# VH-VL binders against Lysosomal-trafficking regulator (mv), part 17

Target 1, 99 residues: Lysosomal-trafficking regulator (mv), of Drosophila melanogaster (Fruit fly) (q9w060r2686to2784)
Amino acid sequence: SLNSQILYNFAAKFLPVDGEIEGEIIITDLKLYFLATYRCRYFNVNCDIANITEIWLKRYQHQETAFEILLDTNKSLFFSLQNADDWKIMREVFCDKIV
Below, E stands for the ipSAE of ESMFold2; O stands for the ipSAE of OpenDDE; V2 stands for 0.75 times the mean of E and O plus 0.25 times the DockQ between their complexes.

## First folded at step 13 (VH-VL; framework fv_nivolumab)

Design p1 (from r1 with heavy chain S104L; at its last look DockQ between E and O 0.49; V2 from the best seeds 0.00; counts 0 for: pae E 7.3 > 2)
Fold by OpenDDE, look of step 13:
Structure p1 (fold): chain C 99 residues (1-99), chain A 119 residues (1-119), chain B 107 residues (1-107)
Amino acid sequence: as target 1 above (99 residues)
Amino acid sequence: QVQLVESGGGVVQPGRSLRLDCKASGFTFEDYAMHWVRQAPGKGLEWVAFITYDGSNTAYADSVKGRFTISRDNSKNTLFLQMNSLRAEDTAVYYCARGYYRGLYFDYWGQGTLVTVSS
Amino acid sequence: EIVLTQSPATLSLSPGERATLSCRASQSVSSYLAWYQQKPGQAPRLLIYDASNRATGIPARFSGSGSGTDFTLTISSLEPEDFAVYYCQQRSRWPLTFGQGTKVEIK
């Protein structure tokens, strides 16, 4: 939403079925955004934090820094954090939703 | 070449409002996050506000939160800073800066515009 | 907020000498640390980002190192145009914050 206050930012990869996109996760008080430049164009996905039902820990490329966000719409978003410290923060911020 | 030109600075009394403009050229403005950073006379740099490339999200320093509003018009390649309820401590040179490397560094800066708040 | 403390406040050196500037964070910023140069009457210029990456057009004599809470900017051999104020900046947590600056002046 417009004028939302940004709280956190994480270097991350978005992991669609077709591959991976390197970018940044931005967390506000209301929403989670992923922003990137992909094929010379802006790419973004987002979700309302209120619509997040569960976060599943995942493995990606032999690292335990990936996670899948499950939404109440039965859609999901798959990410991998590049920084271990950011992953610790992510777990703390969303501890009540980690499965 | 990338160019950022600030305008709108001047002398205002406490409690008044002022709007700063930043005109961007030499790059695709809508592809970049933008910032305002200020510097009080003889002092260091202080980050003021951030806005995403499409204006969907903003962030503010606690010192200006609730008083300042950052916005942008991508069709005009212009960044704005609406400053309300100005205080003496808001006196500074205000720089607009282009976001770099995921938008959280500052790779290009304007020359700044001076805002002086005094009775 | 994350407080960045730079040292020394002033560094007096001669051209050709090595300059070492420190930036310490109140808490870990991982590698999300940048360095800027500001000359009198000018806007700042980005030198280093993510602790050790030189920005475009920055001479090789500038290098950055460090992670976590301790960072260093090194100028291997000072040129006359390098005498300026240098700031560090973190992007690990909101709000974005700068150090108070180190002035590199000519001896």
Scores: ipSAE 0.021, ipTM 0.711, lowest interface PAE 5.8, mean pLDDT 90
Fold by ESMFold2, look of step 13:
Structure p1 (fold): chain C 99 residues (1-99), chain A 119 residues (1-119), chain B 107 residues (1-107)
Amino acid sequence: as target 1 above (99 residues)
Amino acid sequence: QVQLVESGGGVVQPGRSLRLDCKASGFTFEDYAMHWVRQAPGKGLEWVAFITYDGSNTAYADSVKGRFTISRDNSKNTLFLQMNSLRAEDTAVYYCARGYYRGLYFDYWGQGTLVTVSS
Amino acid sequence: EIVLTQSPATLSLSPGERATLSCRASQSVSSYLAWYQQKPGQAPRLLIYDASNRATGIPARFSGSGSGTDFTLTISSLEPEDFAVYYCQQRSRWPLTFGQGTKVEIK
């Protein structure tokens, strides 16, 4: 399986309502993490992949490079990927959650 | 000045265990992801293990997975590598390396400690 | 795993000459590639990260280029301290991997 035992690392921006935080998305077989650069280390996010209900493809700055992750708590996380190859991998890894 | 100092290397028989330590100074250790990288004598570099700044996430090369454990103690500025079930192919100089820029490149390296696994 | 193949294995040049080192990945690594220099008896030193960015304190004679599968390290005019072994390293996929090295030696 694509999601089993694979650790991916995507250069990304986490997009809170009023900001933009550079960092890395790390994907394991169980969890998705966002780890900011060392100067932004205090803004770190993680979630269990099993708690992700839907992923919505989005545009950021008029490009199809972003996605919104909806959790089973009705919270959402908004990210923009910086690399087109990573965007393709993200869609393949999470294809059954994308609406 | 950033400094990384490895210790704990030596000569051991196959099947035995060894623990490597890496003492960090000159930077805020708890802000950085850390790695172990090894180099067999006369050979190239091989990444061995990774640990995030807080120790919450680790990764290993397939050749060591299940046998080696990376850990850290941020209160003592120390990175560890527990090496179990050692094999002859584990013979190498082991470097402690600091994760640079998003944690996946290595900007500071220790001088290395030699591990020799032989009968 | 992603295999990085460096060429040539050995590059014999004189000070003042231009060195061109190649690193080829078995599949695309985007721009997620670094270059390191290692002198005998020393630990490696980071030169270039993300294909083309010079690390802090690295002289302008070192430059990197490429994306996808083909990458180049260029040393525009070799100085005596540049004779060393050079490694490329990818961070696109786990496990992190290095090329086998290119030795740049004095002719």
Scores: ipSAE 0.049, ipTM 0.738, lowest interface PAE 7.3, mean pLDDT 86
ESMFold2 (binder alone), look of step 13: mean pLDDT 95; pTM 0.958

Design p2 (from r3 with heavy chain A33V S104T; at its last look DockQ between E and O 0.55; V2 from the best seeds 0.00; counts 0 for: pae E 6.8 > 2)
Fold by ESMFold2, look of step 13:
Structure p2 (fold): chain C 99 residues (1-99), chain A 119 residues (1-119), chain B 107 residues (1-107)
Amino acid sequence: as target 1 above (99 residues)
Amino acid sequence: QVQLVESGGGVVQPGRSLRLDCKASGFTFEDYVMHWVRQAPGKGLEWVAFISYDGSNTYYADSVQGRFTISRDNSKNTLFLQMNSLRAEDTAVYYCARGYYRGTYFDYWGQGTLVTVSS
Amino acid sequence: EIVLTQSPATLSLSPGERATLSCRASQSVSSYLAWYQQKPGQAPRLLIYDASNRATGIPARFSGSGSGTDFTLTISSLEPEDFAVYYCQQRSRWPLTFGQGTKVEIK
């Protein structure tokens, strides 16, 4: 639930192994959420920022616009950003976690 | 065609409650985030509240936090705004608005319903 | 909260003239800015999203530009139906906020 202070919104795609889901990454002071543009009842996509161990920068569709979030459970979330300014902000916000 | 129709506005005394309804048609309502936006008479626009497509996430302007509750019933294609502890400064035309392009611009608006808070 | 300041408060112009409306944000909003038109007695209408993209059905005389903190809506040649109030709106951070409006009125 979005009961924390929202700091950033990024237009994004969530990239599960079997798809590509349009939406928005919402970053609060405590959590990262993905809010799909349309209802996606098969995925609960969020994490506590404190549980993120590493972020790996990735290429998507021949562009360096994606990143993979590794959680303390060894599960991961894969996203692509569509705006260069958001990509720059994401790297600054999570600079201590990027490998 | 996309249609949004607000109802439930009226004149109420300070401290009382009202519920606004917004009936949606012409699109798959459950696929869209929804908002309420208000406009005091002769004034500009103020965003009031947001609700995600399944109702699981809500967010409110500071001016209404704790007094207003946004909700939706996707089986009835209806958005709601429960307004409690109404104040004179809540006097406005209330619009329901459909989220556009990642959900945070507003491409379709209802006609608005006037809420007047007066003793 | 991001404050959007629109200028001028009122533009008095004639049909056929060019209108230039300004919106300045208190903090960078990247390109996450929209423009709306509101005619008397009507709901707002989305004109421009993400600073420069025209919404569906919006005439080519409307164009938007800018990024960061400074944004402009231009109406290249005013039509009689363009005399209205215009609002900018940011979606970079919650709460979503609007500018106070610029009224474009007939001279």
Scores: ipSAE 0.056, ipTM 0.739, lowest interface PAE 6.8, mean pLDDT 87
Fold by OpenDDE, look of step 13:
Structure p2 (fold): chain C 99 residues (1-99), chain A 119 residues (1-119), chain B 107 residues (1-107)
Amino acid sequence: as target 1 above (99 residues)
Amino acid sequence: QVQLVESGGGVVQPGRSLRLDCKASGFTFEDYVMHWVRQAPGKGLEWVAFISYDGSNTYYADSVQGRFTISRDNSKNTLFLQMNSLRAEDTAVYYCARGYYRGTYFDYWGQGTLVTVSS
Amino acid sequence: EIVLTQSPATLSLSPGERATLSCRASQSVSSYLAWYQQKPGQAPRLLIYDASNRATGIPARFSGSGSGTDFTLTISSLEPEDFAVYYCQQRSRWPLTFGQGTKVEIK
């Protein structure tokens, strides 16, 4: 079980190379989760916040609410937030990692 | 139709343990996140616990953290709440609820099962 | 946690009258707010989600509005079956929290 403090919940799209998945980003004190139902099946990706090295701001479909999370494993996760207000919060929470 | 049926409630003494079950039917159980929400007699609603689709993620209210454990068996379409070190303030009707939309609303609820913690 | 404060505590009205219920958040919840109806001896029922979207099967007389910290549930014309307790709930931040409820009772 996860006993970490839960902080934020954002509507978001996960952007793999082959499309997009609508879901939610859940931020705890330790981890960032993305939860969704994709093609009628459970979908989950996550990372430890401590392993996030950089966050790159990006555009997606002419919106400036997308970002790429770079991990210390040389892996990355690409997301787009659905709400501008959530994006403001996201930028504040991870301000020290924004590039 | 969607149906959730809680069971396992009863009267217990403080410090004891109790396990609640919630049997789901009428939908693909593993496609939905699940919650427990409780309501003390004559009081409002309090979110208790969350569990993800496959049980890999579980979240708890501070009031039950370390004492309660939410789990699920998708092969049996059943949600569980293991309650340990029960306190008088845990007295409530316990509802299982299906997560809706982004999983953090509750679109279907059981009828609830009453848990009474009393000396 | 985000505290939701509902007002009034009790609303006494007659069938056919308009009901206006308020829910205020201690901090912004964007539009991540739901409304539930609970009748005596029954489980709650989802009415509105994301501030203004009616859940499936909810009559048109129920409507939600608001964003940020101030939200309103409106019942345009009360039916006898609408007398119940109504709760707001936010999903902007964990833990998920409910308001303390507003009782709509018959005058």
Scores: ipSAE 0.023, ipTM 0.711, lowest interface PAE 5.9, mean pLDDT 90
ESMFold2 (binder alone), look of step 13: mean pLDDT 93; pTM 0.949

Design p3 (from r2 with heavy chain A33Y; at its last look DockQ between E and O 0.32; V2 from the best seeds 0.00; counts 0 for: pae E 8.6 > 2)
Fold by ESMFold2, look of step 13:
Structure p3 (fold): chain C 99 residues (1-99), chain A 119 residues (1-119), chain B 107 residues (1-107)
Amino acid sequence: as target 1 above (99 residues)
Amino acid sequence: QVQLVESGGGVVQPGRSLRLDCKASGFTFEDYYMHWVRQAPGKGLEWVAYITYDGSNTAYADSVKGRFTISRDNSKNTLFLQMNSLRAEDTAVYYCARGYYRGSYFDYWGQGTLVTVSS
Amino acid sequence: EIVLTQSPATLSLSPGERATLSCRASQSVSSYLAWYQQKPGQAPRLLIYDASNRATGIPARFSGSGSGTDFTLTISSLEPEDFAVYYCQQRSRWPLTFGQGTKVEIK
């Protein structure tokens, strides 16, 4: 992250299959990071934005606050934003990847 | 009792370097995101730099990017700021600050160390 | 970069009065705004985070409100120790930025 410029912070939950991890998403010009509030087995989640192929908008608990990020490695990451205003920013920032 | 103690400030000519240290005690240092925030004498606050609890990510204000380097040594409970190519506008009290809630608010601050850059 | 503009620059009030401090953001910061108090020769003290949540140990006379671009810090009844400079700070976008401050001084 030598030359990374952090652009956005979003209060978010990381949604692995087996849990719900509170933290924040940090978006830089090069990467998307999830930083958990407390240390846990999922505390170091990140991806290069260039490796994101698709982003799918999803509902979580009947709210349109979630998204699934598909990577070029066929891996996916699932997040829920805790602030509805951040959802609008997410759509704008990644509009070229939104399905 | 949480304590943050900055050191390494002083008077230096433009173009020179200084390193600031911030020694932490009274909390588990490696669990916290850390920041440097500065305040020119008689002026407002300016965020300078950020480092995650494990040092894997950093960020800088545009005014210092490429000149300053934030780092940490969790085994020594110490945060560092290497300041190269100092300019007159870098003159300020430098605070280390502990990240609070989501790592981007500052719940504990050191007493500050004064850096004066003068010809 | 998000600019935070605080108003007024100075509030001259007496103990017991209500103080209302404003912070306006150049673009929406959602609710990602904090307030700090700073007395001369001291480091800042966190009062309010995420627009309206009091930090631990902050008296109930301090309250925050607002979202988007317009935020308010209210001190319901000023105590002698509340005369200080107050700063707002956003964490919606990097770099993190502070407002220029509002000085609350004794009349």
Scores: ipSAE 0.022, ipTM 0.720, lowest interface PAE 8.6, mean pLDDT 86
Fold by OpenDDE, look of step 13:
Structure p3 (fold): chain C 99 residues (1-99), chain A 119 residues (1-119), chain B 107 residues (1-107)
Amino acid sequence: as target 1 above (99 residues)
Amino acid sequence: QVQLVESGGGVVQPGRSLRLDCKASGFTFEDYYMHWVRQAPGKGLEWVAYITYDGSNTAYADSVKGRFTISRDNSKNTLFLQMNSLRAEDTAVYYCARGYYRGSYFDYWGQGTLVTVSS
Amino acid sequence: EIVLTQSPATLSLSPGERATLSCRASQSVSSYLAWYQQKPGQAPRLLIYDASNRATGIPARFSGSGSGTDFTLTISSLEPEDFAVYYCQQRSRWPLTFGQGTKVEIK
């Protein structure tokens, strides 16, 4: 499934309603992936970058490194980056979508 | 066991072309990213290119963009590197390597094939 | 691209001694760093991935630590077969990049 040109790998947490999952965000030229091992099972979430309509900056545990991705399907994905440098890159890469 | 065997290296003049082959065995070839990594004589390692599982996507180091082409034939378990417009600075041992952990590390390497570009 | 700087350039030690190798990144790579061993005339071999995970078949005397920009490869007690060149490599940003290498040689 990871069949695109990889650009970045970010340490991140996926933030579903019922908790958090530690893993990594992989940004390719076409897609954003989140991959992790959760409860001894492989876990993945992904979306096409072209389907991202907006990115909202969020707070998570008093940190300014969280964000919510809004998709054209009205679905959303909530993440938190663990490194400030990665968040800086994230902002630059998706600057046209940040609200 | 996993095995990668490079071939096609040799001595060529600047501006010429050369194609390297890498024959893979001992694993399901199409399940892995494949890479080329080179090492100039007495120097360190330099990533050259990768190709995704089905060959639909590729990436290159800036030093070889527009001159080198990585490709694969999964039916033959073979990885290729077409090198055009060769330069003296392309002189190196060229390794094919299997991508590990979603293609970002290199867990298996061939023994390499030497490419010498000289006038 | 991310530049990885290894130190020292050469480390001269005797068998049985502890070896400590450093790799510093020009910017944070999180824990996405690997270590490779290369002996003369041979291809590199993966030792550690994601900063601290030993690859399959790697002896316990090899260990990796660090995160962000500073990483360390430790060989607790050098064996004769451990004298080689060691490279670090990051996967946080593409293109993938290597350090310039540290040579561990016999004193």
Scores: ipSAE 0.436, ipTM 0.890, lowest interface PAE 1.4, mean pLDDT 94
ESMFold2 (binder alone), look of step 13: mean pLDDT 94; pTM 0.948

Design p4 (from r3 with heavy chain A33L S104L; at its last look DockQ between E and O 0.31; V2 from the best seeds 0.00; counts 0 for: pae E 7.1 > 2)
Fold by OpenDDE, look of step 13:
Structure p4 (fold): chain C 99 residues (1-99), chain A 119 residues (1-119), chain B 107 residues (1-107)
Amino acid sequence: as target 1 above (99 residues)
Amino acid sequence: QVQLVESGGGVVQPGRSLRLDCKASGFTFEDYLMHWVRQAPGKGLEWVAFISYDGSNTYYADSVQGRFTISRDNSKNTLFLQMNSLRAEDTAVYYCARGYYRGLYFDYWGQGTLVTVSS
Amino acid sequence: EIVLTQSPATLSLSPGERATLSCRASQSVSSYLAWYQQKPGQAPRLLIYDASNRATGIPARFSGSGSGTDFTLTISSLEPEDFAVYYCQQRSRWPLTFGQGTKVEIK
């Protein structure tokens, strides 16, 4: 692969069914990464941006700071942004996928 | 303790190929991003290549793009750097470095292996 | 690529003195900057990450500050073992890049 750009970094929480994990979202030109340390171990989830079909704004703890990424595999990833302003960037980057 | 041990360095002629190995121990290798970083004699540090956890994603410096290939065998806790079409400017100590998980920094380094490309 | 320019090239100080090292980025790297220490014949060692966080085992005399394009590494009181070359590194964009280094030498 050629040199790809790290486009954005967001402080965020990954929201699995059984709780929340504090970490960071890293968006490149090809992939979205979530990196974290959870229970003294490194944790990560990622997806190809090309496989993202829809992004839904969601409520988390009575705030509209969360979003769900739907993938073409019929899987989804839930995140919550620590900074509400970062959602403005998300909307710009993924404008064609925001529902 | 975390340990990274590079091997495979040596003296080669321009245009030749060389493969470097990096044996990791003291941590769960597959849980970490890995890098190669090099340092020409008396010069600064230059990032060379990146590989993700399962090798599905790689990035290269422009100076080595198309000539070098980073790979890994998690079952052997080993990182590789295949260097083809070597040039004099590739002469350097090559370090294997573990990626700091959140930040693409380098928290552990090997002692390096010297690659000398000369006629 | 993002170019990191370190200054000064060489810093001559005595033990016990305060050292201030600068790293300037050609474009904003937010807070995604690290500092490394390298002694002769050794591999680099991570000191600071994300501009101001000390890595594990790093003495309190090392501190980092800054954001955007201007960053500083401070050694409050130099110890004999602190005389080395220091590099900054950004992870904001590919390719990952280092500064050219600042040599802290004994006066």
Scores: ipSAE 0.018, ipTM 0.735, lowest interface PAE 5.4, mean pLDDT 90
Fold by ESMFold2, look of step 13:
Structure p4 (fold): chain C 99 residues (1-99), chain A 119 residues (1-119), chain B 107 residues (1-107)
Amino acid sequence: as target 1 above (99 residues)
Amino acid sequence: QVQLVESGGGVVQPGRSLRLDCKASGFTFEDYLMHWVRQAPGKGLEWVAFISYDGSNTYYADSVQGRFTISRDNSKNTLFLQMNSLRAEDTAVYYCARGYYRGLYFDYWGQGTLVTVSS
Amino acid sequence: EIVLTQSPATLSLSPGERATLSCRASQSVSSYLAWYQQKPGQAPRLLIYDASNRATGIPARFSGSGSGTDFTLTISSLEPEDFAVYYCQQRSRWPLTFGQGTKVEIK
């Protein structure tokens, strides 16, 4: 259940090297989840917030709406937000991790 | 072609439990996010619960959190709602709803099953 | 939680007239709003998603517009089958919420 700890949810795209997956980012006090709109091979994408070492702000399709999450394992997750207000909120929420 | 058929509704006393089933057909059930939505008699619609594709993520309306459990069995094309500690305000027609576009709009609904909670 | 307020509560109109239904959100939902039609004894039917896109099989007389907090459903020329209750629904934030409905009835 996500109910007791959901702090934010954002319409987003997950950007793996081989695709563009529509969905929603869900932020809890402990984890970041991506919930894909349709089932695909990338449907179970998540990380512990404590394992995020850096967040890099990026452009996607000529828009400054994307960010890349670097994990303590050196894996990364790349997302683009679909809403400017959500982009602003994301930067405020994760300001301590943004490079 | 797409069909959602709810069952398990009935009259029950407060504090009791009831389980609703929703049998799906005419589409690949495991590819869709699923929801329960309810409508009290003469009232509007209230979203109740959400479940992800593999059942690992669920979310509930505050009014039912801790009392209701949504689940699914993809091998049987069936969505479930376990309703515990029922209250009079849970009286409603309960709809099974399929997620459309981003999974958070509802393009197909069952015909609903009535749950009446009264003493 | 985002509250959706629909107006008017009831529209009394004749076949052939234009219906204009309003949905206002308590905070911005961007374009993440849908419209549903519900007839007595039936489940809701999706009409419009993402503010302005008609769902599959929905006649062109139904159109949606708006963004942010103010949204409109327009039925350009009412048919007898269009007399029903209409609900808006947002998906910008959890929990998902519906408006309280606008009844379109025969004058």
Scores: ipSAE 0.057, ipTM 0.744, lowest interface PAE 7.1, mean pLDDT 87
ESMFold2 (binder alone), look of step 13: mean pLDDT 94; pTM 0.954

Design q1 (from r7 with heavy chain R102L; at its last look DockQ between E and O 0.60; V2 from the best seeds 0.00; counts 0 for: pae E 8.6 > 2)
Fold by ESMFold2, look of step 13:
Structure q1 (fold): chain C 99 residues (1-99), chain A 119 residues (1-119), chain B 107 residues (1-107)
Amino acid sequence: as target 1 above (99 residues)
Amino acid sequence: QVQLVESGGGVVQPGRSLRLDCKASGFTFEDYAMHWVRQAPGKGLEWVAFITYDGSNTAYADSVKGRFTISRDNSKNTLFLQMNSLRAEDTAVYYCARGYYLGSYFDYWGQGTLVTVSS
Amino acid sequence: EIVLTQSPATLSLSPGERATLSCRASQSVSSYLAWYQQKPGQAPRLLIYYASNRATGIPARFSGSGSGTDFTLTISSLEPEDFAVYYCQQRSRWPLTFGQGTKVEIK
C-alpha cells in the first residue's frame, strides 16, 4: 500500500546468500521494506510485518548489528544495520518477534 | 548536467486542486528516489513527500497526508505532485529534490515553482 | 516528529571570521543530520550529510560535527559567497524535518 505511514528508516545492507547490497530499511505501520541505493528490481525486498514469524539477532563481520527475519513462507531475509543505535531501535520495534 | 525543472505553479482558490510537474534530465531518473520540499514566503523549508525510484512506495508530511499525491512517470523522466483541497497554508515555493545517499538527503534541487492559495 | 532548533537565528560576521552554527534535536537523531545553504532567490545546496561528510564539490572550510542531539556546522574562514541562510535536516525518523534556519550576514 502506497499510503502506509512510514515510522523509521535505517541505513542497512541486505545480505543475500552471495553478496551484500547497500540501501535502507523503511519500517511502516504495516510493512518492512528494503530499498537499494542503486535501482534494481531484483534487490527491492519487502514483507508484511504480520507475516514475520521470528527475528534472530546475528553477527556480521564481527559486529552484533545484524538480524535475520523469518517469514511465514519459510523464506528468510538477512540484514546488517550501519548504526548500533538503529539496531537497538529495531530490537524495541520488533521485540515481540525476537527469539 | 543534472537538471530538475518544476512547473504548474499558480494562483488558486482554497479548496481547489493543482498539479505540479518536475522534469528531470542529465541523470538516470529511474535510479533515484525523489522528494517534494516547500518553502512558505519568508519561512524555512518543509519536507512534503517522498517516492521510491520505481514509484512503489511513498511517504507524506502529516500536513499534506490525504490531500497530496506524489507520483512519477519514469518513461518521461517526470515527477508529479497532485495537490487537492488546497489551503492558505499550502502557499509556498515547491521544490523537487533528488534523494542523495540512501535517498533521504537532497543533493539536487529544482528552481522551485510558486503556489499561491488565496481567495 | 523531531524538532530541530537552530541557534543563533542571525550571526553577523566579517569575511575571514569563523562561523559556528548550532542545531539541536528534540530527541536523538544519531548521525542522520544534514546541512544546507540557501542564498536569496536560489534553491538550497547540500553541504554536509551524515553529520560530518562533505557533499561533492563543497569546500574544505565547511565542516560538520556532532551526534545524538547536538550538531555544529563550522565555516573556518568566511568567504564573501558564504553569507546565506543555513538549515539543518534530520532523517532519523519520519517525517523528515528541517531546522528554522540561521542567517549568516555580513557585518
Scores: ipSAE 0.016, ipTM 0.701, lowest interface PAE 8.6, mean pLDDT 86
Fold by OpenDDE, look of step 13:
Structure q1 (fold): chain C 99 residues (1-99), chain A 119 residues (1-119), chain B 107 residues (1-107)
Amino acid sequence: as target 1 above (99 residues)
Amino acid sequence: QVQLVESGGGVVQPGRSLRLDCKASGFTFEDYAMHWVRQAPGKGLEWVAFITYDGSNTAYADSVKGRFTISRDNSKNTLFLQMNSLRAEDTAVYYCARGYYLGSYFDYWGQGTLVTVSS
Amino acid sequence: EIVLTQSPATLSLSPGERATLSCRASQSVSSYLAWYQQKPGQAPRLLIYYASNRATGIPARFSGSGSGTDFTLTISSLEPEDFAVYYCQQRSRWPLTFGQGTKVEIK
């Protein structure tokens, strides 16, 4: 949504099936964005927070630093946080959706 | 070289409106988030507003929320700050700054434009 | 908001001396901290980002360290052009905030 207020930002990796992309998660009052530069172009993945049904903690490279966002469309987004402390903030912000 | 040039500052009465412009050159403007940061005379720096590269998201300091609007026209390489309901405490030099390292640091700054709010 | 407190308020030193500036956060900002330099009548300039990374063109005499709540900017040997006001800034949480600044002045 345009002109949404940004609340949080986290260094993160987006984990598509074919690799990983380094960037940043931006959380607004309405949406979660992942922004990055990929192959000299902007890469953008986003979802409405209202459409998030569950968030699952996952392992990535033998560490408990990743999480999967499940959407009401049965699609999901897979991320890994660069800083473990940021997961504490994620748990606080999305406490009702953490499984 | 990267260049940011602010304009639109001046003297206005409380309650009035003013729009600031920031003209960018020397880089691909649409690839960068932008900010406004202000500095009251003899005081420190205060972050004012943020806008993503495509204008899809914005953020504001509580002190200006509901009164100021940040926007951009990428086709004109220009950043804007619409300031409404101005107050004496809004008196400051207003800098536009380019976002760095995923947009939340400020790697390039304009020279600033002075806004004075007084009756 | 996260409050950044800088110390000392003023640091009086001579050219060639080592300068150590502190920035303390009211809560952890991880490594999401930057340092800026501002000379009189000029716009600020980015010195350090992500706590310890020097920005492009910044001399090696400038270094940043710290994580969590305590950060330090060090100028190993002050040059005449280094006398200015220095600000820290966090990007861990919105709103973005600055410290109140430390003035490095010539003794």
Scores: ipSAE 0.017, ipTM 0.721, lowest interface PAE 7.1, mean pLDDT 89
ESMFold2 (binder alone), look of step 13: mean pLDDT 94; pTM 0.955

